Miniprotein binders against q6w4x9r395to579. Designs and how they scored, part 210

Target 1, 185 residues: q6w4x9r395to579
Amino acid sequence: GHCSLEGGSFVTTFDARPYRFHGTCTYILLQSPQLPEDGALMAVYDKSGVSHSETSLVAVVYLSRQDKIVISQDEVVTNNGEAKWLPYKTRNITVFRQTSTHLQMATSFGLELVVQLRPIFQAYVTVGPQFRGQTRGLCGNFNGDTTDDFTTSMGIAEGTASLFVDSWRAGNCPAALERETDPCS
Key: E = the ipSAE of ESMFold2; O = the ipSAE of OpenDDE; V2 = 0.75 times the mean of E and O plus 0.25 times the DockQ between their complexes.

## First folded at step 16 (miniprotein)

Design xg15 (at its last look DockQ between E and O 0.64; V2 from the best seeds 0.00; counts 0 for: pae E 1.9 > 1.5, pTM E .640 < .8)
Fold by ESMFold2, look of step 16:
Structure xg15 (fold): chain B 185 residues (1-185), chain A 85 residues (1-85)
Amino acid sequence: as target 1 above (185 residues)
Amino acid sequence: GEVHVRIEIETDSPEQAREILERAKEIIRESGLPGVRVEVRQEGNKLIIEITGVDEDPWAYLMARWIEWYVEILGGRVRITIEES
C-alpha cells in the first residue's frame, strides 16, 4: 500500500483517495497493530508562508515506546532527541540517504518511508500486505475501498477532509481547512 | 497545561462492560504509557477511561486512538472528549 504527503498539503491514501487540507498540527498518519511497541507514524504541518492559510509538511515522526525518530525539513535526523549520522541503524530500523535529495527509513516490519527533502519537503509511505485492513490515520484504512477512507474515531465516514483530518490530530491545534483562504477576503 | 481525554464506552450490560474493561486494562498495562496517566472506572454498563498527559504530548492522543480502536474491535460503542487547559 502507498500513501503520499505532497506539496500544498495534498494526501493520497493507501486506497488511492486524494484529498487536501491546511492545518498546523501533528497528525497521526498511520497507526497499526503491525507496528511494534505501539508504533505510529505522524506528520507535522506548519504555515508555509505563501498565504495566510496555506500549510506544508515540515517533519515526519516515527514514534514507539523505544524510538522517536524525527526527520525534519532541516535535514537533521534525530532519535529520542539526539542527532544521528546517516546511515543510522537500530535492531529493526535503518535510516539512510537514498539520494542527495531523499532520505529513506526502512524497517523489518513492513513499513518504508521515503522523504523528499528538496525542493519541497514531501513524504511517501509504503506498507506491506500484512497491513491490509489494519491501518488508521490520515493514510486511511487500507481496505480497498475509497468511499470509507475518511473513517473517524467513531467509525463514521466523514465527507469533508477537514473534519477527517481534525479527528486525527495529536496536539492542541486550530481546526484544519480544506481550502486556502485569505484574510479579509 | 494538560490535556484530559475522556473515553466513554457504552455496552449492553454491566457484565459486557467488565469484560471490555479487563481487555482494555491488558492493553494499557502492556503499553506502559510513557508520561501519561490513565484512570479507568466502571459505572454500570458504562466504562469511563480518563487519560491525562502533558500539553501537546502526542502520547495522550495516540493512546486515546489505540484504546478507541481496540474497544471498537471488542464491540463497544465509544465517545471521546478532549479537554485542554
Scores: ipSAE 0.474, ipTM 0.739, lowest interface PAE 1.9, mean pLDDT 79
Fold by OpenDDE base, look of step 16:
Structure xg15 (fold): chain B 185 residues (1-185), chain A 85 residues (1-85)
Amino acid sequence: as target 1 above (185 residues)
Amino acid sequence: GEVHVRIEIETDSPEQAREILERAKEIIRESGLPGVRVEVRQEGNKLIIEITGVDEDPWAYLMARWIEWYVEILGGRVRITIEES
């Protein structure tokens, strides 16, 4: 499954459903029992302009009971809050520079993350087949059905992205705004 | 600031509630993060979990979401209230 966060406010789920939202919060991108140590991948959005519709991805966070890795445009910060030189390696996670503009977080448990640093901060999440039907968050449920991707954290299917996105909030923020727009359009 | 997460869980039996409680406790024990306070109580078929943490740290939210998911898996019903101060 491939989930993408592109263009500042566009998301494409594992099931290939595209949507757009505007929020300035931390959201659970991927939660799964397949992630060890109660791990989850989160996305941090912030204001990128004056208007409420000018928001962008500013960081990706992997958080578990054992690890906290924050990938932002300028640095990689770990558990102790220190910026690390790359490559950074833990027991089952490695963060390294893939290209001049891309970082990669590789794992031993079927999660891969590629982060484009410039010119736009974007993220690409790949999960193995073992994650099928066992994911939740902004990237959806990876069950091959796009119609139920907007299932909230409470198991409620939403027709629009706003309540769906808000249900996956992992921080304090105002209500998200959404548009049913194809990120590729 | 602080975040206050209240999780109310309704189950079909005290046994089910206990099972969920044990899983929640496991998550809480393994977190080991300072500054996060958790209170848990069982009232028959009902559980109440209150998590207090720093709102700048997403862990409190994540813990709540994990508990929420396990409640769903185990067939319980959950209501989550999040308050920031």
Scores: ipSAE 0.368, ipTM 0.723, lowest interface PAE 1.1, mean pLDDT 88
ESMFold2 (binder alone), look of step 16: mean pLDDT 74; pTM 0.703

Design xg2 (at its last look DockQ between E and O 0.30; V2 from the best seeds 0.00; counts 0 for: pae O 7.2 > 1.5, pTM E .755 < .8, other shape alone 3.13 > 2.5)
Fold by ESMFold2, look of step 16:
Structure xg2 (fold): chain B 185 residues (1-185), chain A 95 residues (1-95)
Amino acid sequence: as target 1 above (185 residues)
Amino acid sequence: GSEELFERAKELIDRAIEAARRGDFEEAKRLLDEAFKLIEEAARRGLDEKLIEALRKAAEAVRRAIEAVRNGDEDPWIYLMKRWLEWYYEEVKKR
């Protein structure tokens, strides 16, 4: 299964459902019982222009009980707050420079993350077939049915991306509706 | 029933986070202590073991989140633990 986070805050789910959202927060991208140590991928979005509809990906985070690996647009990779030289390896995770413009996080548990650093910070998530029907988050539920990919954190299938995305916030951030209507200065 | 204890414990956990965010750390601590008491009672009554573990993980994440808020920080771990708790509860309901 493939999930992508591309410029302009575009997302394509594991079931190939495309959507765009306007949010400035950390979001749960992927959670699954297939990830060890209560692991999850998270995506950090920030404002990229003067309009509130101009938001972009600024970091991807793999969080578990053991690790907090952050790959940010400033091209620094950290684990638990400490900068790491690449290639960086733990028991189950290897982060390495794939090319001059791409980093890769490969794992032994069927998760692969490729981050394009330039010209635009983008991320590509690949999961093995064992994840089918066992994912939640911005990448959807990977069940082959696009009509329920907008399933909220409470298990409710929504018809709009904004309600779905706001349910997956992993931070004390205003709801997208509130943020979009408030002045930013 | 087990559903009632789960809903009460989940509510107390959510309220503890909200109290901490408004700076009421005494209320947050009281609510968290009450949540742990309900989790202990649910465990004594033989509630689903995975659901109990998810409740304990969420409550411990609240304690961590309260400390983060006290220090002016944010801890995304609690959001992940709450999503796990909700997911396990849905799985138990399907049984």
Scores: ipSAE 0.585, ipTM 0.789, lowest interface PAE 1.4, mean pLDDT 83
Fold by OpenDDE base, look of step 16:
Structure xg2 (fold): chain B 185 residues (1-185), chain A 95 residues (1-95)
Amino acid sequence: as target 1 above (185 residues)
Amino acid sequence: GSEELFERAKELIDRAIEAARRGDFEEAKRLLDEAFKLIEEAARRGLDEKLIEALRKAAEAVRRAIEAVRNGDEDPWIYLMKRWLEWYYEEVKKR
């Protein structure tokens, strides 16, 4: 399964359902029993302009009971604020520079993350077949059915992305907006 | 009876989560405090200890998650709440 976060506010689920939203929170992208130690992949969005429709991905975070890895444009941070030199290796995760503009997080448990740093910060999530039907979050449920990808954290299927996305946000953040905007915004 | 108290406690926990998600931490705290009281009352009235312990753990997990969020630990919120939700619905909510 392939999930992509592109163009600042566009998401394509594992089931290949595209949608867009504007939010400025941390959202869970992927949670699954297949991730060890209660692992989860999260996306951090922030304002990229003056309007509410100008939002963009600014970081990707992998969090488990054992590890916290934050990938942003400028640095890879772990252990609650310590910047690491690349390649960074743990027992089952490796973060390294793939190209001049791309970082990769490779894992031993079937999760791969590629992050494009420039010119636009974008992320690409790949999960193995063992994840089928066992994922939740903004990347969907990976069951081959696009119609139920907007299942909220409470297990409710939504027809629009707004309530779906909001259900996966952390803390007291502004509500996500569903607006037709220029991909460059 | 004790079963009614148990169900009410579950409802209060759910509402506490929603209050916290809205940033209403005071309301969330109030709801959780009330939930704990009901849990203990249910225990005194002879509700199954396993159910009582499960619900107590759930309520405590929610409390810790809320504190983390209030203290600025946003990422822990997602982590803890998702863990709790999965556990709660499987071990508590369906009972």
Scores: ipSAE 0.019, ipTM 0.264, lowest interface PAE 7.2, mean pLDDT 84
ESMFold2 (binder alone), look of step 16: mean pLDDT 71; pTM 0.648

Design xg3 (at its last look DockQ between E and O 0.52; V2 from the best seeds 0.00; counts 0 for: pae E 3.6 > 1.5, pTM E .642 < .8, other shape alone 3.436 > 2.5, unsure alone 66.828 < 70)
Fold by OpenDDE base, look of step 16:
Structure xg3 (fold): chain B 185 residues (1-185), chain A 92 residues (1-92)
Amino acid sequence: as target 1 above (185 residues)
Amino acid sequence: GSEELFERAKELIDRAIEAARRGDFEEAKRLLDEAFKLIEEAARRGLDEKLIEALRRAAELVREAIENGDEDPWIYLMVRWLEWYMEEVKKR
């Protein structure tokens, strides 16, 4: 399954459902029992302009009981809050520079993350087949059905992205704003 | 009976989740503590241990996160796990 966060506020789920939202919070992007040590992937959005519609992805965070990895446009920060030189390696996670503009987080448990740093901060999440039907968060449930991708954290299927996205907030933040998917995206 | 106690516990946990979502971790912890008491009593009265164990584990993750003073993102992540477990329990 492939999930993408592009263009600042666009998301394509593992089931290939595109949507957009404007929020300035940290959201659960991927949660699954297949991730070790209660791990999850999170997306941090912030204001990129003056209007409510000017929001963008600013960081991706992998968090588990053992690891905390924050990938932002300028740095990679780990558990102790220190910026690390790449490549950074733990027992089952490696973060390294893939290209001049791309970082990659490789794992031994079927999660791959590619982060484009420039010109737009974007993220691409890939999960193995063992994750099918066992994912939740903004990337959806990876079950091949796009109609239920907007399932909230409480297991309620929403018809709009805003309520869906809000249910996956990892903090006290303002409600997200929904916009129609750009047909050019 | 044990089933009624379990249902009450689930209600308290739901309320705890909502409190946590609002950032009211003190209230969340209070509610979870009360829920644990009910779960324990339900267990003593013969409630299925598998159901109890799953819910207990999930609730404990949140409680521990709050007690340890973990960062908010971690607490909220644990809340998400609790929500997941609650959903699984409700399906049974």
Scores: ipSAE 0.330, ipTM 0.722, lowest interface PAE 1.4, mean pLDDT 88
Fold by ESMFold2, look of step 16:
Structure xg3 (fold): chain B 185 residues (1-185), chain A 92 residues (1-92)
Amino acid sequence: as target 1 above (185 residues)
Amino acid sequence: GSEELFERAKELIDRAIEAARRGDFEEAKRLLDEAFKLIEEAARRGLDEKLIEALRRAAELVREAIENGDEDPWIYLMVRWLEWYMEEVKKR
């Protein structure tokens, strides 16, 4: 399954449902019991211009009981707050420079993350078939049905991306409504 | 039954998070202590072990965050695990 986070705050879920949102927060991108040590991927978005509709991905975080790996726009990779030289390896995770513009996090548990650093910071998530039907977050539930990909953290299927995205916030931050910080169009 | 204890423990953990955010750490710790008592009572009444482990992990993480003065995204992740398992319990 493939999930992508691309410029203009576009997301494509594991079930190939595209959507866009405008928010400034940390969001749970992928949560699954297939990730060891209570692991999850998170995505950090920030304003990239003068209007609400100008938000972009600034970091991706893999968080578990063992690791807090941050890959950020400044091309620095940290684990638990300490900068790491690449290639960086733990027991089941390897982070390395795939190309001059791309970093890769490969794992033994079926998760792969590729981060494009330039020209625009973007992320591409791949999960193995064992994740089918066992994911939650901004990447959807990976069950082959796009109509329920907007399922909130409370298990409610929403018709709009904004309500769905707001339910996956992982921090004290404003809701991701189009008009929240810019009442002029 | 044990499902009511599970829901009550989850609510106490949510309330502890709210108390910590406003700086009321004494109330946050009291709420966590009560949540742990309910978690252990739910375990004695036969609630599924994975659900009990999720509650214990969420409560421990929130306690650690409160003790360290940290609004770590981990707290939100653990609440999301709790919500997921509670939905499964309601489906029987």
Scores: ipSAE 0.264, ipTM 0.649, lowest interface PAE 3.6, mean pLDDT 78
ESMFold2 (binder alone), look of step 16: mean pLDDT 67; pTM 0.607

Design xg4 (at its last look DockQ between E and O 0.04; V2 from the best seeds 0.00; counts 0 for: pae E 9.5 > 1.5, pTM E .726 < .8, other shape alone 6.974 > 2.5, unsure alone 68.489 < 70, placed apart)
Fold by OpenDDE base, look of step 16:
Structure xg4 (fold): chain B 185 residues (1-185), chain A 92 residues (1-92)
Amino acid sequence: as target 1 above (185 residues)
Amino acid sequence: GSEELFERAKELIDRAIEAARRGDFEEAKRLLDEAFKLIEEAARRGLDEKLIEALREAAEGVRRAIENGDEDPWIYLMVRWLEWYAEIVKKR
């Protein structure tokens, strides 16, 4: 499964459903029992302009009982809050520079993350087949059905991206705004 | 059994909620971590519908307690896990 966060406010789920939202919060991208130590992948969005519709991805966070890794445009911060030199390696996670503009987080448990730093901060999430039907968050449920990707944390299918996205907030923040459900429409 | 484990977890969750209400989110987080381990074990042993509803209530309680205080994403993640278990625990 491939999930992408592109163009500042566009998301494509594991099931290939595209949508757009504007929010300034931390959101759960991927929650799964397949991630060790109750792990999750999260996205941090912030204001990129003066209007509410000017928002962009500013960081990606992997969080578990054992690890906290924050990848931003300028630095990689780990559990102790210190910036680390790359490559950074734990027992089952490695963060390294893939290219001059791309970082990669590789794992031993079927999660891969590629982060484009410039010119636009973007993220690409790949999960193995063992994650099918066992994911939740902004990246969807990876079950091959796009119609139920907007399922909230409480198991309610929403018709709009804003309500769906809000249900996956991992912080105290304003409600997300929806501009369109399909970036191609 | 699983019910006993869950009852212990509920006690910890209640304490976590109280800690959060006092603004002690670090303590709340610690308590939730411990509670969740018990819930996971209880879930592996099977929870009934009554316990599932209790998980939902617990999740909501924690959410309300933390919404205006802590921005640590872990505490929110714990709420999401509680919600998830409330949905799928009966399938295990």
Scores: ipSAE 0.694, ipTM 0.870, lowest interface PAE 0.7, mean pLDDT 90
Fold by ESMFold2, look of step 16:
Structure xg4 (fold): chain B 185 residues (1-185), chain A 92 residues (1-92)
Amino acid sequence: as target 1 above (185 residues)
Amino acid sequence: GSEELFERAKELIDRAIEAARRGDFEEAKRLLDEAFKLIEEAARRGLDEKLIEALREAAEGVRRAIENGDEDPWIYLMVRWLEWYAEIVKKR
């Protein structure tokens, strides 16, 4: 399964459902019982500076009970907030430079993350087949059916990207702008 | 000053998460009430607005999990997110 965060504000789910949104917040990108120690992958969006309503991806975060790994344009930061030299390795996670413009986080539990740092910060999430039907978040539910990919954190299938995206925000953040959250509707 | 209040509020939220995980919801709620008081005091002392928002988001996330009786494994994420955000803001 493949999920992508491209062009600053575009998302394509594991079931190939595309959408766009803007919001200044941290969102749950992927959660699954297949991630050890209650792990989650999160995406951080902030204002892009071209208008007050436009936002872009600025970081991707992997969190579990054991790990904190933050990948942003200029650094990889771990549990103590210390920047790390790459490659960075734990027992089941390795973060390394794939190229001068791309970083990769490889894991033993079927999650792979590739981050493009330049010219645009982009992220590409790959999960193994054991994740099928067992994912939640902005990347969708990976069940092969695009009609319920906009399933909220309460388990309700929504017809608009904005309600779906808002349900996956971490905390009290401004709501995503509906006009720009789903160019296909 | 306000930095000490920030660190104390973070500690209270973390302890509230630990209490909630062991099922001690009364203690968890008490710790969160204390954390909210410190967060508002830090705001009155002029702590950066983004740090205050991060603390509120973390505390409210834990409170919602407690109110729902939820053993949601994501409770700890708010403390970890707060740590990340604080480090980014501090470096800037």
Scores: ipSAE 0.011, ipTM 0.304, lowest interface PAE 9.5, mean pLDDT 74
ESMFold2 (binder alone), look of step 16: mean pLDDT 68; pTM 0.636

Design xg5 (at its last look DockQ between E and O 0.85; V2 from the best seeds 0.00; counts 0 for: pae E 1.6 > 1.5)
Fold by ESMFold2, look of step 16:
Structure xg5 (fold): chain B 185 residues (1-185), chain A 106 residues (1-106)
Amino acid sequence: as target 1 above (185 residues)
Amino acid sequence: SAEELEREAKELVEKGLEKLRRGDPSGLEKIVEGVREAVESGSPELIAEIAAKALRLAKELLEQGRYEEAAELVARVAELLIEAGDEDPWAYLMIRWFEWYIEEAK
């Protein structure tokens, strides 16, 4: 399964449902019992410098009882807040430079994250088939059906991206609101 | 010292977990006291451990039909972590896992 986070706060779920949202918060991107130690992948969005209404991805965070890994720009930060040299390796996780423009987090539990640093900070999440039907968050539920990919943290299927995204906040932030795109933008 | 706070926090949490598991409501206040000491110690690893233990007990309580006790435990622990102003998303992740367990129990 593939989920992508592309410039301008565009998301494509594991079931290939595209959407866009506007928000400046940390959100649960992927939550699954297939991740060890109550793990989750999170996405951090901030205001873009291009337009006051635009937001974009600025970091991806993997958090579990064992690990806290923050990936932003050229920096990998772990539990004590210190930047680490790449490659960075734990028992189950390796973070390394895939290319001059891409970092990769590879794991033994079926999660792979590729982060594009340039020209735009973007992220691509790949999960193995064991995750099917066992995910929640901004990447959807991976059940082969796009009609319920907007399922909130309380299990309610919503018709709009903004209500869905708002339910997945992992911080005290303003509610995400879907912005109607200007035809000239 | 931070080491003393960590030791005391662990002891309070373990005692509170045992009390709450066997139906003694005073266990919740012991867990809460342990969370406060863990926050004061400044140990992110200990905080994550305590949050995970609270979450595991909450799941056990849900399976036993003790829904109000489970919800109160999760709410109280998460509230303390958020009030500490750490902005660490672990508090919110704990809530999201509890919500998952509620949906799973349906």
Scores: ipSAE 0.576, ipTM 0.782, lowest interface PAE 1.6, mean pLDDT 83
Fold by OpenDDE base, look of step 16:
Structure xg5 (fold): chain B 185 residues (1-185), chain A 106 residues (1-106)
Amino acid sequence: as target 1 above (185 residues)
Amino acid sequence: SAEELEREAKELVEKGLEKLRRGDPSGLEKIVEGVREAVESGSPELIAEIAAKALRLAKELLEQGRYEEAAELVARVAELLIEAGDEDPWAYLMIRWFEWYIEEAK
């Protein structure tokens, strides 16, 4: 499964459903029992302009009981709050520079993350087949059905992205604005 | 000291969890006290540990049909963490995982 966060406010789920939202919060991208130690992948969005519609991805966070990894445009920060030199390696996770503009987080448990640092901060999440049907969050449920990707954390199917996205907030933040727009349009 | 608080917090939470597992309602109060002390200690690792333990017990309680107790446990712990600022969003993660478990139990 491939999930992408592109263009500042566009998301394509594991099931290839594209949508757009504007929010300034931390959101759960990927929740799965396949992630060890209650791990989750999260995305941090912030304002990128003066309007409410100007929002962008500013960081990706992997958090578990054992590991905290924050990938931002300028640095990789771990659980102790210190910036680390790359490559950074933990028990099951390695963060390294893939290219001059891309970082990669490789794991032993079937999660791969590629982060484009410039010119636009973007993220690409790949999960192995073992994750099929066992994912929740903004990246969807990876079950091959695009129509149920907007299922909230409470198991409610939403018709709009805003309520769906809001259900996956990992903080006390304002509600997201929705635009269900094809990123290719 | 922070270390003393951490130790005490761990002990309180562990004792509380065990009591709650046995159906002693006083267990929840011990957990709450432990969480408060953990927050006061400022140890993110301890908070993560407590959150995980609470969540695990909540799952066990659900499996036993003790839905209300499970929900209360998660709610109380999450509330305290949120009130404290919850730099790492463990409270929210707990809630989301608990929601997952509820859905699986349906």
Scores: ipSAE 0.780, ipTM 0.891, lowest interface PAE 0.7, mean pLDDT 93
ESMFold2 (binder alone), look of step 16: mean pLDDT 74; pTM 0.693

Design xg6 (at its last look DockQ between E and O 0.75; V2 from the best seeds 0.00; counts 0 for: pae E 1.6 > 1.5, pTM E .750 < .8, other shape alone 2.508 > 2.5)
Fold by ESMFold2, look of step 16:
Structure xg6 (fold): chain B 185 residues (1-185), chain A 105 residues (1-105)
Amino acid sequence: as target 1 above (185 residues)
Amino acid sequence: SAEELEREAKELVEKGLEKLRRGDPSGLEKIVEGVREAVESGSPELIAEIARKAAELAKELLEQGRYEEAAELVARVAELLIEAGDDPWVYLMIRWFEWYIEEAK
């Protein structure tokens, strides 16, 4: 399954459902029992211009009971707050420079993260088939059905991306007003 | 001190879980007291551990048909964890708690 975080806060879910949102918070991108140590992947968004509606991805975080790996827009990689040189390895995770503009986090548990550092900070998440039907968060539920990809943290299917995204906040952040529906669907 | 709060919180939660598992309703109040002390201690690791143990007991109660006890345990613990602050780890554990409850229905 493939989930992408691109451009001006565009997301495409594991079930290929595209949407856009506006927010400045940390959000849960992927939560699954297939990730060890209560692990999750998170995305950090911040303002990218003078307009309140311009937001973009500034960091991706892998968080578990043992690790807090942050890959930042400033190209610094940390684990538990300590800067790391690449390639960086733990028991189950390897972070390395894939190309001059891309970093990759490869894991033994079926998660792969590719981060484009330039020209625009973007992220691409790939999960193995064992994750099918066992994911929640901004990347959706990976059940083959796009109609329920906007399922909130309380299990409620929403009709708008804004309410869905706000439910996945990982911080005390102001909720964003619904700015636009997906222009395509 | 934070270490004293952590030890007391762990003891309260363990005793409360055992009591509630055996059908003693006073166990819930001990769990709640322990969660509040864990939050006061400021230890994210302890908070995560307690949240997981509470979720496991809630699942156990639902399997035994003890729905009211499970619902009350979850409601009380979730409220306290939301009050705990802006640590992304705390929010992640709350999302696990919410997922477990949805799946147990």
Scores: ipSAE 0.480, ipTM 0.783, lowest interface PAE 1.6, mean pLDDT 81
Fold by OpenDDE base, look of step 16:
Structure xg6 (fold): chain B 185 residues (1-185), chain A 105 residues (1-105)
Amino acid sequence: as target 1 above (185 residues)
Amino acid sequence: SAEELEREAKELVEKGLEKLRRGDPSGLEKIVEGVREAVESGSPELIAEIARKAAELAKELLEQGRYEEAAELVARVAELLIEAGDDPWVYLMIRWFEWYIEEAK
């Protein structure tokens, strides 16, 4: 399964459903029992401009009972709050520079993350087949059905992205907005 | 002191969890009290630990068919944890609660 966060506010789920939202919060991208130590992948969005529609991805966070890894445009921060030199390696996670503009987080448990740092901060999440039907969050449920990807954390199917995205917030933040704007803007 | 609050909070939660496991409804109130004190202590680590323990118990309760008790536990603890601030770990624990509830349906 492949999930992408592109263009500042666009998401494509594991089931290949594209949608857009504008929010300024931390959101759960991927929750799964297949991740060790109650792990989850999260995305941090912030304002990138003056208008409410100007939001962008600013960081990706892997969080578990044992690890906290924050990948931002300028640095990789771990549990101790210190910026780390790459490659950074833990028991089952390795973060390294893939290219001049791309970082990669490789894991031993079937999760891969590629982060494009510039010119636009973007993220690409790949999970193994063992995750099929066992994922929740903004990346969807990876069950091959595009129509139920907007299922909230409470199991409610939503027709729009805003309420769906809000259900997966990992902070006390304002409600997300869904606006139809030019994806090239 | 903060350390005293942390100790007391932990004791209350542990006692509450044990009571609730045994089917004593007073256990829930002790958990709630403990969580409240944990929040007041301002210790993210303690809050996270308590959240995890609560989640584990909720799962156990659901596996035992004690759905109402699990739901009440989740609702009360989640409410207090949300008041604790914007810690992503706290919210993640809440999502695990929700996950377990959905799996029990």
Scores: ipSAE 0.638, ipTM 0.889, lowest interface PAE 0.6, mean pLDDT 90
ESMFold2 (binder alone), look of step 16: mean pLDDT 73; pTM 0.683

